# Ledger of designs, part 5: VH-VL binders against Sensor protein CitS (citS)

Target 1, 196 residues: Sensor protein CitS (citS), of Halalkalibacterium halodurans (q9rc53r339to534)
Amino acid sequence: AQTHEFSNKLNTISGFLQLGKIDEAVDFIQKERKIQQEWIHFFIERVNDPTVSAVLLGKISQAQELGIDVDIDPSSQLLTPLQERQQELLVTMIGNLLENAFDALLASGIENKKIYISFTDMGDDFIFEVEDNGPGIPPQLMESIFEEGFSTKEGTHRGFGLALVKKAVHELGGAIFLEEGELGGACFVLTIPKHE

## First folded at step 15 (VH-VL; from p5 with light chain S32G)

Design q2
Fold by ESMFold2, look of step 18:
Structure q2 (fold): chain C 196 residues (1-196), chain A 121 residues (1-121), chain B 113 residues (1-113)
Amino acid sequence: as target 1 above (196 residues)
Amino acid sequence: EVQLVQSGAEVKKPGESLRISCKGSGYTFTSYWMHWVRQATGQGLEWMGNIIPIFGKANFDEKFKNRVTITADKSTSTAYMELSSLRSEDTAVYYCARGRKYTGLYLFDYWGQGTTVTVSS
Amino acid sequence: EIVLTQSPATLSLSPGERATLSCKSSQSVLYGSNNKNYLTWYQQKPGQAPRLLIYWASTRESGVPSRFSGSGSGTDFTFTISSLEAEDAATYYCQQYYDTPPTFGQGTKVEIK
């Protein structure tokens, strides 16, 4: 996945250079280096689990390749050690929620694509929020979106990804809901007890 | 119109407990974190904790963790903050405040009117 | 936790004058990942709850008069009232929301002569 990330960045730099936009190419390189360092610094400071950090970093890079702007609330933290099963299922849930957001945004044709993430372990539960500025989900469909096989017109991922998230969160004794979001799209919120 | 309406002023004795309510209206109560912030006489503002009402899960600043309980009742759109083992230095105005999401989890865009609590012997 | 220091403690000015308030943070509140400063300004009039004026250091909340503005980055922030009105007499607080717990400055009291 690192080779794919570098290839896309090289294509962008090459594009600027092919158009004779040397200053823009230099600016892009400096911004990319700073952004990578800032995310690594964030994860070293705020996320104690290397596996969760790697998954989130990978998804941020994937979003950048897709033209999706990802923000993680700077107050987010995940410093409590995860049990092996919690880590395994949390990675699955985060990955599927983000893939669902990617698919919705890409299918929508919405310009200026955004995803917002927050998480905390300050209390007795791990709590995660994932919001996009896509088309959203009508409230009356909330239960249906977690059923196997549920799909929008052309979606092939949604029908199984969200069902897997709901199954995983319930295995850990938690819950997931669709909430109103500030960005106007879907806002998924989940909780997992630290102690089962 | 987003409104946060708090319970009325209280006079308490040291060692007692207080319970303040905060009813939210004009928005989806369960979709936003509710925060508690206090302001002692002549002093600045101090965050105490919050709750995510859809799950009823609360977080606390370490200073208050041993004495504060925060709960929410989804059916009445009401959050509660309970402070035990009161001392005279707990004399303050207590506020509930709504957090945002994308703009910031700890950005407080709407505040309750405040509940004045006096702790005196 | 992040300490915010406001100055001056009290500012006494006449209507129409420009008010300039400072907020200094013990640590940077500039989030390098999105290049935003997680710094907010509130107004609190006597007997009232705080009112949100400015977020992300310089973005005015909807419905807030344009005479209120914010600037600065990292650790040094300024709040300005361009032409002071009588109703602007209040205490102004900065607050960071970069890290938990969120923390507030001690306030600057603006008085109208």
Scores: ipSAE 0.863, ipTM 0.934, lowest interface PAE 0.6, mean pLDDT 90
Fold by ESMFold2 at other seeds, look of step 17:
Structure q2 (fold): chain C 196 residues (1-196), chain A 121 residues (1-121), chain B 113 residues (1-113)
Amino acid sequence: as target 1 above (196 residues)
Amino acid sequence: EVQLVQSGAEVKKPGESLRISCKGSGYTFTSYWMHWVRQATGQGLEWMGNIIPIFGKANFDEKFKNRVTITADKSTSTAYMELSSLRSEDTAVYYCARGRKYTGLYLFDYWGQGTTVTVSS
Amino acid sequence: EIVLTQSPATLSLSPGERATLSCKSSQSVLYGSNNKNYLTWYQQKPGQAPRLLIYWASTRESGVPSRFSGSGSGTDFTFTISSLEAEDAATYYCQQYYDTPPTFGQGTKVEIK
C-alpha cells in the first residue's frame, strides 16, 4: 500500500515532467507537502497511537488520489493508550468503514465527494463517527449490512466489510449504529469501552 | 422544526442537587450530541458536558466531572443533567444545546429556552 | 484551554450605523488541514437563549440576515452588523470549537440609542 501510493505520486510527477509541464509538477509537489505536513501536525497533537495514525494518514492519501475530500473534526482526540487487541481491531474497523465510504462515493457519481470523521476518548469510551455525502443505505438493506458474509457481486457494494466491523466492535464490548448524518449519506457511529 | 424544551426554574439550597430535563423534537434525537452549557447571571457561557444519546455515553468538563451526571432516555427523546453538592456559585441559567456533525461537534445550532437555577441560603 | 477576549464591552449606536465587534483568541483556531477557522458568533437577546449567526468565522447560518457578517483568521476575528436595526440590540458572543472544552468570549453588548 505504501509502495503503491508512492509509485502513483512519482508517476504523476514524472508524467508532468515528461510533458514539459514544470509548473504543474511543482504545484503538485507543493500541494502534497502542505497537505501532508498539516495532517502530520494534527496527528502528532491529537493521536498518541502511531499505528492508528498511520492507517488514517494512508486512507487520507488514498482519498486524495480518488478525489475525495476528507475532514477530521479538529476537536477529535485519541490520547488514551490502546491495548494491543484494541489497536488491532480499531485499525480493522477504521479501514473497513473508510473503504465502504470510498466505494459508496465512487459508485455514486456525485460531483463533490466528502467524508467526515470524528473521534473522542474524553469519556469512558472511545467513540468514532464516519460520515459520507453519498447515497446512504437503502432502508431494505439496513438490517442486512452487518450480517456475516454479506457481499454483493453486482458492483456498488463490492467488498462490503461491515460484518468485520460489527464482529470487531462486539469483541471489544462495544456497539455500532447507522445514524442520520449532516451530509446526507451514511453515518456510522461506534463506541468501544476503555475498560471492561 | 427542531425544538428543545427544558424543565422549569428551580430554587435550591447549598448542598442539594438539581436535575434538569431537555426534550428534543423535530429531529432524530439519537443522531446528535446533546450539550449542557450554563451562564451565571451577567456572566459568560461555560460548557459543562455532553452525551451521545444512541449509546448513552457522556463526557464532562474537568471542572464538573465529580458533581455532574448526564443521561438520556431514548424512548422519550429527553436528556437529563444532574449537578450535585450545589453552591451559591452554581446560580445560573442552564441550557441544553444540540451539536452538529460535519459543521462541528461543538457548534450549537439549537438551544433550549434555559432553566434558571438559584442557589441561596 | 483557549481564551477568547472580546472588545469593546459595550457599543451604543443609532439605527442604520455599522457595528464592529472584535474577538481575539489566545491561540489559533485555524485548522490547517481544511483551512477553516473554527469560530462561531452567537446573538443573545435579553431573557433568551443564544442564537447561532456565523460559523467557520464567516459562513452565515441559514435564515440569518445578510447585514450580519464575520471575518478574520487565526487569532483575530471581526463581526459586523452593516446597518443596525432596533431588533439587533443584544449581547454577541464568539465561541471557538477548535479544541475541547469549547469556550466563549465574555460578550459585547450592542445597544440601540
Scores: ipSAE 0.860, ipTM 0.932, lowest interface PAE 0.6, mean pLDDT 90
Fold by ESMFold2 at other seeds, fold request of step 17:
Structure q2 (fold): chain C 196 residues (1-196), chain A 121 residues (1-121), chain B 113 residues (1-113)
Amino acid sequence: as target 1 above (196 residues)
Amino acid sequence: EVQLVQSGAEVKKPGESLRISCKGSGYTFTSYWMHWVRQATGQGLEWMGNIIPIFGKANFDEKFKNRVTITADKSTSTAYMELSSLRSEDTAVYYCARGRKYTGLYLFDYWGQGTTVTVSS
Amino acid sequence: EIVLTQSPATLSLSPGERATLSCKSSQSVLYGSNNKNYLTWYQQKPGQAPRLLIYWASTRESGVPSRFSGSGSGTDFTFTISSLEAEDAATYYCQQYYDTPPTFGQGTKVEIK
């Protein structure tokens, strides 16, 4: 029912309380809350769109419950106002890329699960990268991963997330590619023009 | 081994433009941001801008926004930086540098050998 | 922009001595979300490009000798060469990559006597 990481944290708190170590339990709880406050601080400074901020915060919280360590490059910024359609499709694209990374990591035997995110609006385009340290995408599958219905999971049909991302990015006049990542897994990069 | 090889030294006059090339090898050129950093004689280092080669999209420091153009040719794994309306204070060694990803977009792990540019009357 | 101030400007030491260089940042470069400091140290020998030595304030780049180390957090950082060798004569730069534009300190020149 609960993720491995979430259950471990609850067991730790319960252990402190059962042993009468109140100060230690309080310190542990305060440390966990501080991590979430640091993410809120980052989004207040770096992301000027409350909807994008809320979606990313929600995904970060989901990743923590799944035992996945999410890192956003501190130089990331999204301060340029988004048009309504850009916001809607960007939320869809980021959400689906992250869910794809979650699925790949959860299906793997990798113990130290990581996701890296970066984004910038410094130039004429919005540019986003999402990388994981999962199994990656075999070269022979790179052309087909964006096709509707594609799945690499045995016996499970899912394949609409990346197809939706490709459709969304092209609607906005952008592009998406699979690149080499530093973490050794999949690295998706996309670009969206600010103005058409 | 990752290698960045830049074009040779240039001597320019004020008002002219310069164009420096940076050829990357030993890695997937299109997967990493390429940055341009300059260093005036006896001075510190100054970031000028970058490009993500897979898209050919560039960013610039505000100081250079109207004078600098950064491009990339994926087929030759070569990035280019052009600086227009040169002034004597543009005399510097110009470097290309590769950025990382997870460890940092603005962490420069490999540098070109540098291109010395002298702007004099 | 985040300003990095290095001290001393020049450090003249004998082989085998410990070199200690300071880098102070006008703003914190500690990223609370992952508890990493986004500060690097580069070595630049005369006529050469900078060489990456340390990232995340204290993590040694692959192939960098163990006599080089970094420490500190937030706004105050230290770079140490534990036993100075002749080939360590160079100018050393700190650089932050916490915020854009990335910025560099003005350098500390280490001379061997």
Scores: ipSAE 0.862, ipTM 0.935, lowest interface PAE 0.6, mean pLDDT 90
Fold by ESMFold2, look of step 15:
Structure q2 (fold): chain C 196 residues (1-196), chain A 121 residues (1-121), chain B 113 residues (1-113)
Amino acid sequence: as target 1 above (196 residues)
Amino acid sequence: EVQLVQSGAEVKKPGESLRISCKGSGYTFTSYWMHWVRQATGQGLEWMGNIIPIFGKANFDEKFKNRVTITADKSTSTAYMELSSLRSEDTAVYYCARGRKYTGLYLFDYWGQGTTVTVSS
Amino acid sequence: EIVLTQSPATLSLSPGERATLSCKSSQSVLYGSNNKNYLTWYQQKPGQAPRLLIYWASTRESGVPSRFSGSGSGTDFTFTISSLEAEDAATYYCQQYYDTPPTFGQGTKVEIK
């Protein structure tokens, strides 16, 4: 996913240059470098796992290409070492929760697309929260969104990845719930015990 | 309207324990972190810890983690804070406060009325 | 970890005057990723809980009168009451929520003459 995103950014730069829009190309490059440097600083300080950091950085870059504004709460931290299986499944869960949010936002008519992420390892569990300002989840669908094979039949619905998230969190002895969010869309919160 | 209602004032002696309740109403209790903050007389405010009620998982400031217990009862929408091995320095007003999400996990938008605790020999 | 130092300790002013309060942080609370300062201001009247007035350094909480404002960035922040009213007599606290544990300044007491 990172290779395709890098190619898209190179194509954007090339497009500006081929159209003779030099100032726009320079601005794009400077914006990308500043955003990358700010996020790299955050992850060096707050996240002690290179794989999780790389996945989140990749998803932030993907969100930028999609016109989605991603915020991570600055107090977030993941400094406790992850076991190999925890790392693998966390990457799957984070990736699928974010892809679900991307899909819901892109299918909506919302101009100001937002995602909010927080995480902490201060206590006995790892706790993650992913919230969007999309349409949310209709009450009649809440039991079915985690079922394997559920598909997006409506343009604003979150789909296929949530079954994988539920399997992954269950394997790690954790839980996932849908909560009310401040942004008015869906808010998924999950917990994973540090030791099994 | 969102309301946080705490249990009443307490007078304690050194070595005893205190237990304060905080009942939330007017919002979905399980969807927001609940925080505990104390204020010694005429002094600033000090964060003690929090809890995410849907999971019942608590976090603590290092200064308190061997003396403080934070729990929640989802069925009554009530959070509890217990502080053991009290000493005179624990004399304070104790507050529960609700955190936000997008705006900030440690942004406290609603506060309980406070519980005055006096620890004297 | 992050220490907030408020000044002055006390302001005694008449109604209609402008109150200016300072909060200085030992570390920057500017989050470069979204360009927001994670600093808030609370009002606490005697015998009451704190009331949230300003977050992100300069954004007024809903229902807060426009005479209250905040400014500053990084390590230096200012809270202003443009035209002081008698009901504004209180202690005002800044708080950072950039890092854990969240920390508060020691307060500035505003008194009405």
Scores: ipSAE 0.861, ipTM 0.933, lowest interface PAE 0.6, mean pLDDT 90

Design q2
Fold by ESMFold2, fold request of step 17:
Structure q2 (fold): chain C 196 residues (1-196), chain A 121 residues (1-121), chain B 113 residues (1-113)
Amino acid sequence: as target 1 above (196 residues)
Amino acid sequence: EVQLVQSGAEVKKPGESLRISCKGSGYTFTSYWMHWVRQATGQGLEWMGNIIPIFGKANFDEKFKNRVTITADKSTSTAYMELSSLRSEDTAVYYCARGRKYTGLYLFDYWGQGTTVTVSS
Amino acid sequence: EIVLTQSPATLSLSPGERATLSCKSSQSVLYGSNNKNYLTWYQQKPGQAPRLLIYWASTRESGVPSRFSGSGSGTDFTFTISSLEAEDAATYYCQQYYDTPPTFGQGTKVEIK
């Protein structure tokens, strides 16, 4: 999907150039670079861990290719150094939560697909929130969504994603819950102690 | 209807502690951060800290972190703020306020009625 | 932390007049990633808690009368009441929520003659 979107952008630029619309080609290139630079600026100022930054940037790019609008609360911060195991498991948790949101949104009839992320290290814990404007989780499934092998759609890797998140957060001594969100979809919140 | 109802006014002496309650109703209490903001006459509004009630984890502004404790009781949908080692400068109206999510964690959409605290003599 | 400076301190006007309030931020509150300004306006009537009026600098909260509006970007913001009504007598505060700690202006008191 990434290669397909990149090829589409190159075709657009080529089309402008072939039609002699040089200013339009330049404007298109500069707009694409500006969007990327704004996210890089955010991560340089708010997130000290380069691995977590790279994963989030990658997921934002993936979301853009899928037509999903991602917002990160501007007050978010992750400036406290992560221990190696915290980093490894946090990357796993973030990745799986975002993939779960992508899957739910892509299966939905929602036209204006949104994901909202926030995180903080201001207190004694790292706290993360991931919310989407998808269909949410039906009440009858809420107790089972973290069970190993659970899936509303068959996808062996995806059928274990939330179970992996639950295991990862518990290994770090934290917790994860499903909350009510402002966007009307699923809202996952998790906490991880800084020191164990 | 979302409501935040706070405990009543208090008069304190320097060196004492205050403890204010804030009961939330009309919404899922555990799904939103609860914030504490105070207002002294002429000083304006000042954020003190917050709590995420589902985990009971609190954050504090650096100015207050050695004197403030924030807790929540999920079973009664009530947040508490305690401020210790009171000074005359702590005379203020203390508010609890609910934060949003997508529109902003520090966007305060509902406020308690306020608790007037006077620290004198 | 970000300092918000409001002016004027007091504004005394007649019913039907236009009120214009200023809020200046010591640092930009424009979030480049979504191009939104993280600035809010509250109304506080005597003896009452603040009431949210405007968020993202210019978006009116649901149920807020259309005579209230906000504008501006970056560091310079304006709050306008297009035609003052008697019930608009209050102190108005700006607040940024771009960075922690969130901070407030000192307020502009609007009096109705």
Scores: ipSAE 0.857, ipTM 0.935, lowest interface PAE 0.6, mean pLDDT 90
Fold by ESMFold2 at other seeds, look of step 15:
Structure q2 (fold): chain C 196 residues (1-196), chain A 121 residues (1-121), chain B 113 residues (1-113)
Amino acid sequence: as target 1 above (196 residues)
Amino acid sequence: EVQLVQSGAEVKKPGESLRISCKGSGYTFTSYWMHWVRQATGQGLEWMGNIIPIFGKANFDEKFKNRVTITADKSTSTAYMELSSLRSEDTAVYYCARGRKYTGLYLFDYWGQGTTVTVSS
Amino acid sequence: EIVLTQSPATLSLSPGERATLSCKSSQSVLYGSNNKNYLTWYQQKPGQAPRLLIYWASTRESGVPSRFSGSGSGTDFTFTISSLEAEDAATYYCQQYYDTPPTFGQGTKVEIK
């Protein structure tokens, strides 16, 4: 069935109330409000593009529904204005990288699923990192993961996500690589020149 | 074992340039940001900039932007920092330091031994 | 920039004594989104580079002796050496990595009597 952030939270609150656990329901509501305020505060302060902010907030909400803990490095910033095409393609790249991380984690059976995100625009490029604590990518597959149609998963994701990311980054004159990650899973790093 | 080994001490005149190397070993050099931090004699530590070696893209603190250049050579696992138009205020020990990822981009887990630079007239 | 102020400037103690160092931040370094404090403690012995001891305010780096600990949240942080050893003579720095540029306290020098 369909999963919605708001519906899941309402079901949790309703469950506490139906079990007569009023204090637990109140505590849950207070914690959710504080978490939302903290993310909104982060994006107001660190991300000057409302479209990128909305996509990241949406993905954080989706991750919460999936039981995935998302951290964004607090030093991250995206304050340089994006050109319209940069914005469109960046949204596509971020979305697909996060969806691939979600899929890898959900298929893995790993406890305490984590995603780490960082980004900076201090220099001449926008630089993004997306890391998970999933199974990672075997060395023999490293060249193949960006090819159209590649997938180790079944379902509606038939291997187009990472190919789309590579095409998008290439159009913007940037690059994407897999790096060694601190969490033990996949770590995708991309760079996009600010000026074309 | 992760090691960062820097070039040796230098004595400079005002107006000259400083160039320091930092060779990383015992880890995948291209996977981690390399940072440059200086410590003026008897004073605190100051971040100068960094580089992501896989792309060769550098960032600089605004204070140094017009005078500092940071590069990396992937084939030798070596980062370089150059500071131009030296002044007596640039007398310091200069460190390279490796950043982390998940635990923090600006968390410095391994440091070079430091390069002492003296700028005097 | 976030300013970190350490106290005391120097601390002269005998082996086996407890050392307590303070670091105060001009702005909170508590990241409400994950409830972690982005505050680190380093040890720097004379003529040596800094060594990472504590990150996230209270998490000990691997291989660091248990006598070193950190505590605090937001703007007020404490670093403790529970039983001072001769090898602990050093200057200790706090550093925030919550915002750019990362910044350091001015240091607390711990001397062994």
Scores: ipSAE 0.847, ipTM 0.925, lowest interface PAE 0.6, mean pLDDT 89
Fold by ESMFold2, look of step 17:
Structure q2 (fold): chain C 196 residues (1-196), chain A 121 residues (1-121), chain B 113 residues (1-113)
Amino acid sequence: as target 1 above (196 residues)
Amino acid sequence: EVQLVQSGAEVKKPGESLRISCKGSGYTFTSYWMHWVRQATGQGLEWMGNIIPIFGKANFDEKFKNRVTITADKSTSTAYMELSSLRSEDTAVYYCARGRKYTGLYLFDYWGQGTTVTVSS
Amino acid sequence: EIVLTQSPATLSLSPGERATLSCKSSQSVLYGSNNKNYLTWYQQKPGQAPRLLIYWASTRESGVPSRFSGSGSGTDFTFTISSLEAEDAATYYCQQYYDTPPTFGQGTKVEIK
């Protein structure tokens, strides 16, 4: 069940070893470990909730296997404790927003696939943004995109994810909007009040 | 063309309040954080806080938390910063500045012309 | 809070000379997850708002003349003007945007003799 990119990494290591280029193989392995350790360090420092950290780290790993480059704004923080229901629904919302970004990018054929994430809890709300460099959402569809069963992809019903996000955010007393993004794709932003 | 246009210069007395407007045009106002940065005469720049206009939710640097209020009006594409209990140390030029996204939320790519505020007795 | 220290405080040079400005950060602003330095350089001419010149330590903003460049990583950063022109008389600020609150250096004033 290995991805094509994972197999290519193993083949690269094997190739270096077969050619007797041990230093190059070690450097390649160290670079891969360093990338994962840098993300772990970020989450330990910036995110207090272990469940949210695990979901984000898992999605970053999934993105890497799919050839999607993920950036989280380094100023992001989630240090305020989440209530149990906030945690449960936030995990659902983050997961579904990222899965929709993955699907849009994979269907698009764009070569340099990118996702940008930011989040903050400096004020009275938790605020999250998820942006991709995919095809975006046409203005005429913006009212429909959160409705159950909606999809911009032929023959797919993965539109359930955004409807679930909208329902979850409203249960927590928050809101979600589509914004223009710097990357040219979709940019979703949501808020959740810390106390309601 | 992105433009940020601020309200005019003001002279204030200690203890009064200040309210500065910043109108954004040439871009989608609700899609970008708006920041407030001040510069005392001949001094460096100091971040005060920001707002995400689509939600009207603001954040503040701890130094200003008790005295600053930041709001936005989506219908007029205008952000506001209010600073209360003014002191002579609040004499400064006050800027609004637009943050980016992917490039950095605290990367300020467009700035208002500045509002000079003098607090004197 | 990350402190940025700029040097020199003032730099007085003739047209055509190379200006070299330093910015030192109290903590690394190198984001290991993407290998970018979250440091920016602004130009502020007298009576004007700051203008963004360089972001990610070395990336020139669109429309900025090629004589402006940035370099460095981690805690030590350099901004250069390769051949100084009269219009470059200004104060230059570094700013980190790696962590909140964002913070600025105290500025380096560049004067044309």
Scores: ipSAE 0.845, ipTM 0.925, lowest interface PAE 0.6, mean pLDDT 89
Fold by ESMFold2 at other seeds, fold request of step 17:
Order: sequence, then structure tokens, then C-alpha cells
Structure q2 (fold): chain C 196 residues (1-196), chain A 121 residues (1-121), chain B 113 residues (1-113)
Amino acid sequence: as target 1 above (196 residues)
Amino acid sequence: EVQLVQSGAEVKKPGESLRISCKGSGYTFTSYWMHWVRQATGQGLEWMGNIIPIFGKANFDEKFKNRVTITADKSTSTAYMELSSLRSEDTAVYYCARGRKYTGLYLFDYWGQGTTVTVSS
Amino acid sequence: EIVLTQSPATLSLSPGERATLSCKSSQSVLYGSNNKNYLTWYQQKPGQAPRLLIYWASTRESGVPSRFSGSGSGTDFTFTISSLEAEDAATYYCQQYYDTPPTFGQGTKVEIK
């Protein structure tokens, strides 16, 4: 995923240069460096787990190449150390939730694509929210979206992402639910007890 | 349309406890964090804690965590705040407030009418 | 935690005058990742709950009259009522929601002469 994202950025720069748009290429490079530094500063301050930080940074970069604007609530924090299994499964859950949001937004005709993320470890649980401004999920499908093999897309291995998230959450003793979002799309919220 | 309705005023003595309810209507109660904020007479506002009602998981400001309990009843769309071991400095108006999401978890867009609590001997 | 200091404590002005309120934060509330300032202004009339007026420092909440505006960035913020009306008599609070716990300024009371 990160190799694909890096290649997309190189292709964008190359495209500007091949079209003779030198100022645009320079602006793109400078903006990329500033954006990366601001996110690095956020993760140093708010997230103590380097693996979770790296996954989120990679997904933010991927979203940028896809034309998707990602916001993380500035009050978010993940300062409590994760157990090894919690880290593994959390990375899987975050990755799949964000990929699901990417897919929903790319399939839509929505002009200004947005994803909002928040997380907190202030209480006894880790709590994560992922919201997009896509088409949302019809109420009739809410139980079905977590079933293995469910997909609205063609594909050999599609339809495992949300089922994997639900399995991972339950293995950690937590829960996942679909809420109304402020952005009008899907809003997934999950909780994971710090103690098992 | 969105409305938060709180329980009535209370007069308490030091050492007692209080329990305030906040019923939400006009929105999906389980989709938004509910916060508790208090204001001593003629004073500023102070955040006490919150709850995510879908899971019943609460967070507390460090100053209150040993005395405050926050719960929610999804079936009645009602949040509760209990404050124990009351002191005279707990005299205040207590508000529930709804947080947003994308615009900010700690952005309070709707407030209850307030519950006046007086703690005196 | 982030301390917000408001000034002045009280403004007494006539209808039609411009009110200018200041809020200074002990730390920046500018979120570099999205370039938004996580600062809010509330209006509280006597005996009433606070009412959200401005969020992200300068964005008016829906249904808030255009005479109310906010500006500033980082640590220094200004709230303006361009032409005071009698119903604007209230105490105004700034609040940061950049970091937990959220914190409020001590308030500026606006009185109409």
C-alpha cells in the first residue's frame, strides 16, 4: 500500500513535469513535505504506538493520492501501551475500516470526499470512530455488512474486510457498531477494553 | 428539534450525593457523545466528563473521577450523572450537552436547561 | 490543560455600537494538519444555557445572525458584534476543543446601556 502511494506521488510529479507545469510540480513537492511534517508532529504528541502511527500515516498518504481529505480529531489520543495482540488486530481493524471508506467514496459521485477519524484512551476502553461523507449504509443491510463474503463489488477476495474487523473486535472483547455520522455517510465506532 | 431535558433543582447537604438525568429527543441518542459541564454561580464553565451511549463507556476529568459516575439508558434516551461526597464548592448549575463528530467531539451544539444544585448545611 | 483568558471582563455599550471581545489561549489551538483553529464562542443569557455561536474560530453556527463574527488564529482570538442589539446583552465565553479536557474562558459580560 505504501509502495503504491509513493509511486502515485512520483507519477504525479512526473506528470506535471511532462506537461511543462514546473511551478505546479514544485508546489506539490513542498505541500507534500509540509503535510507529512504536520502529521508526524501529531503522531509524536498523541500516539505512543509506532506501528499504529505508521499505518495511519500510510493510509493518510494513500487517501491524499486518491483525492480524499482525511481529518483526525485533534483531541484524539492513544497513549496507553498496547499488548502485542491488541496492536496486531487494531492495525488490521483500522486498515480495513479505512479501505472500506476509500472504496465507498471512490464508487460515489461525491465531489469533496472526506474521512473523519477520532480515537481516545481516556477511559477504561480504547474507542475509535471512522466516518466518511459517502452514501452511507441502508438500515436493512446493517447486520449483513459484517458477514463473510458480503460485498457490493465484483472481486475474488472482496467482502472479507468488515467481517475481519468484527472478528478482531470480538477477539479483543470489544464491540463495533454503525452510527449516524455528521458527514452523512457511514460512521463506524468500536470499543476495545484495555483489560481482558 | 433537538432537545435535552434535565431533572429539577436540588438542595443537598455536604456528604450527600446527587443524581441528575438528561433526556435527549429529536435525534438518535446513541449516535452522539453526551457531556456534563457545570457552572458555579457567577463563575465559568467546567467540563466534568462524558459518555458514548451506544457502548455505555464513560470518561471523566481527573478532578472528578473518584466522585462522578456517568451512565446512559438507551431505551429511554436518558443520560445520568451522579456526584458523591458533595462539598459546598459543588454548588453549581449542572448542564448536559451534546458533542458533535466531524466538527469536534468537544464542540457542544445543544445544551440542557440546567439543573441548579445547592450544597449547604 | 489549556487556559483561556478573556478581556475585558465587562463591556457597557449602546445599541448600534461595535463590541470587540478578546480570548487569549495559553497554547496554540491551531491544528496544523487541517489549518483549523479549535476555538468556539458561546452566548449565555441570564438564567439560560449557553448557545453555540461560532466554531473553528470564525464559522457561524446555522441560524446565528451575521452581526456575530469571530477571527484570529493560534493563541489570539477576537469575537465581534458589529452592531449591538438589545437582545445581545449576555455573557460570552470562548472555549477550546483542541485538547482534553475542553476548557472555557472566564467570560465577558456585555451590557446594553
Scores: ipSAE 0.862, ipTM 0.932, lowest interface PAE 0.6, mean pLDDT 90

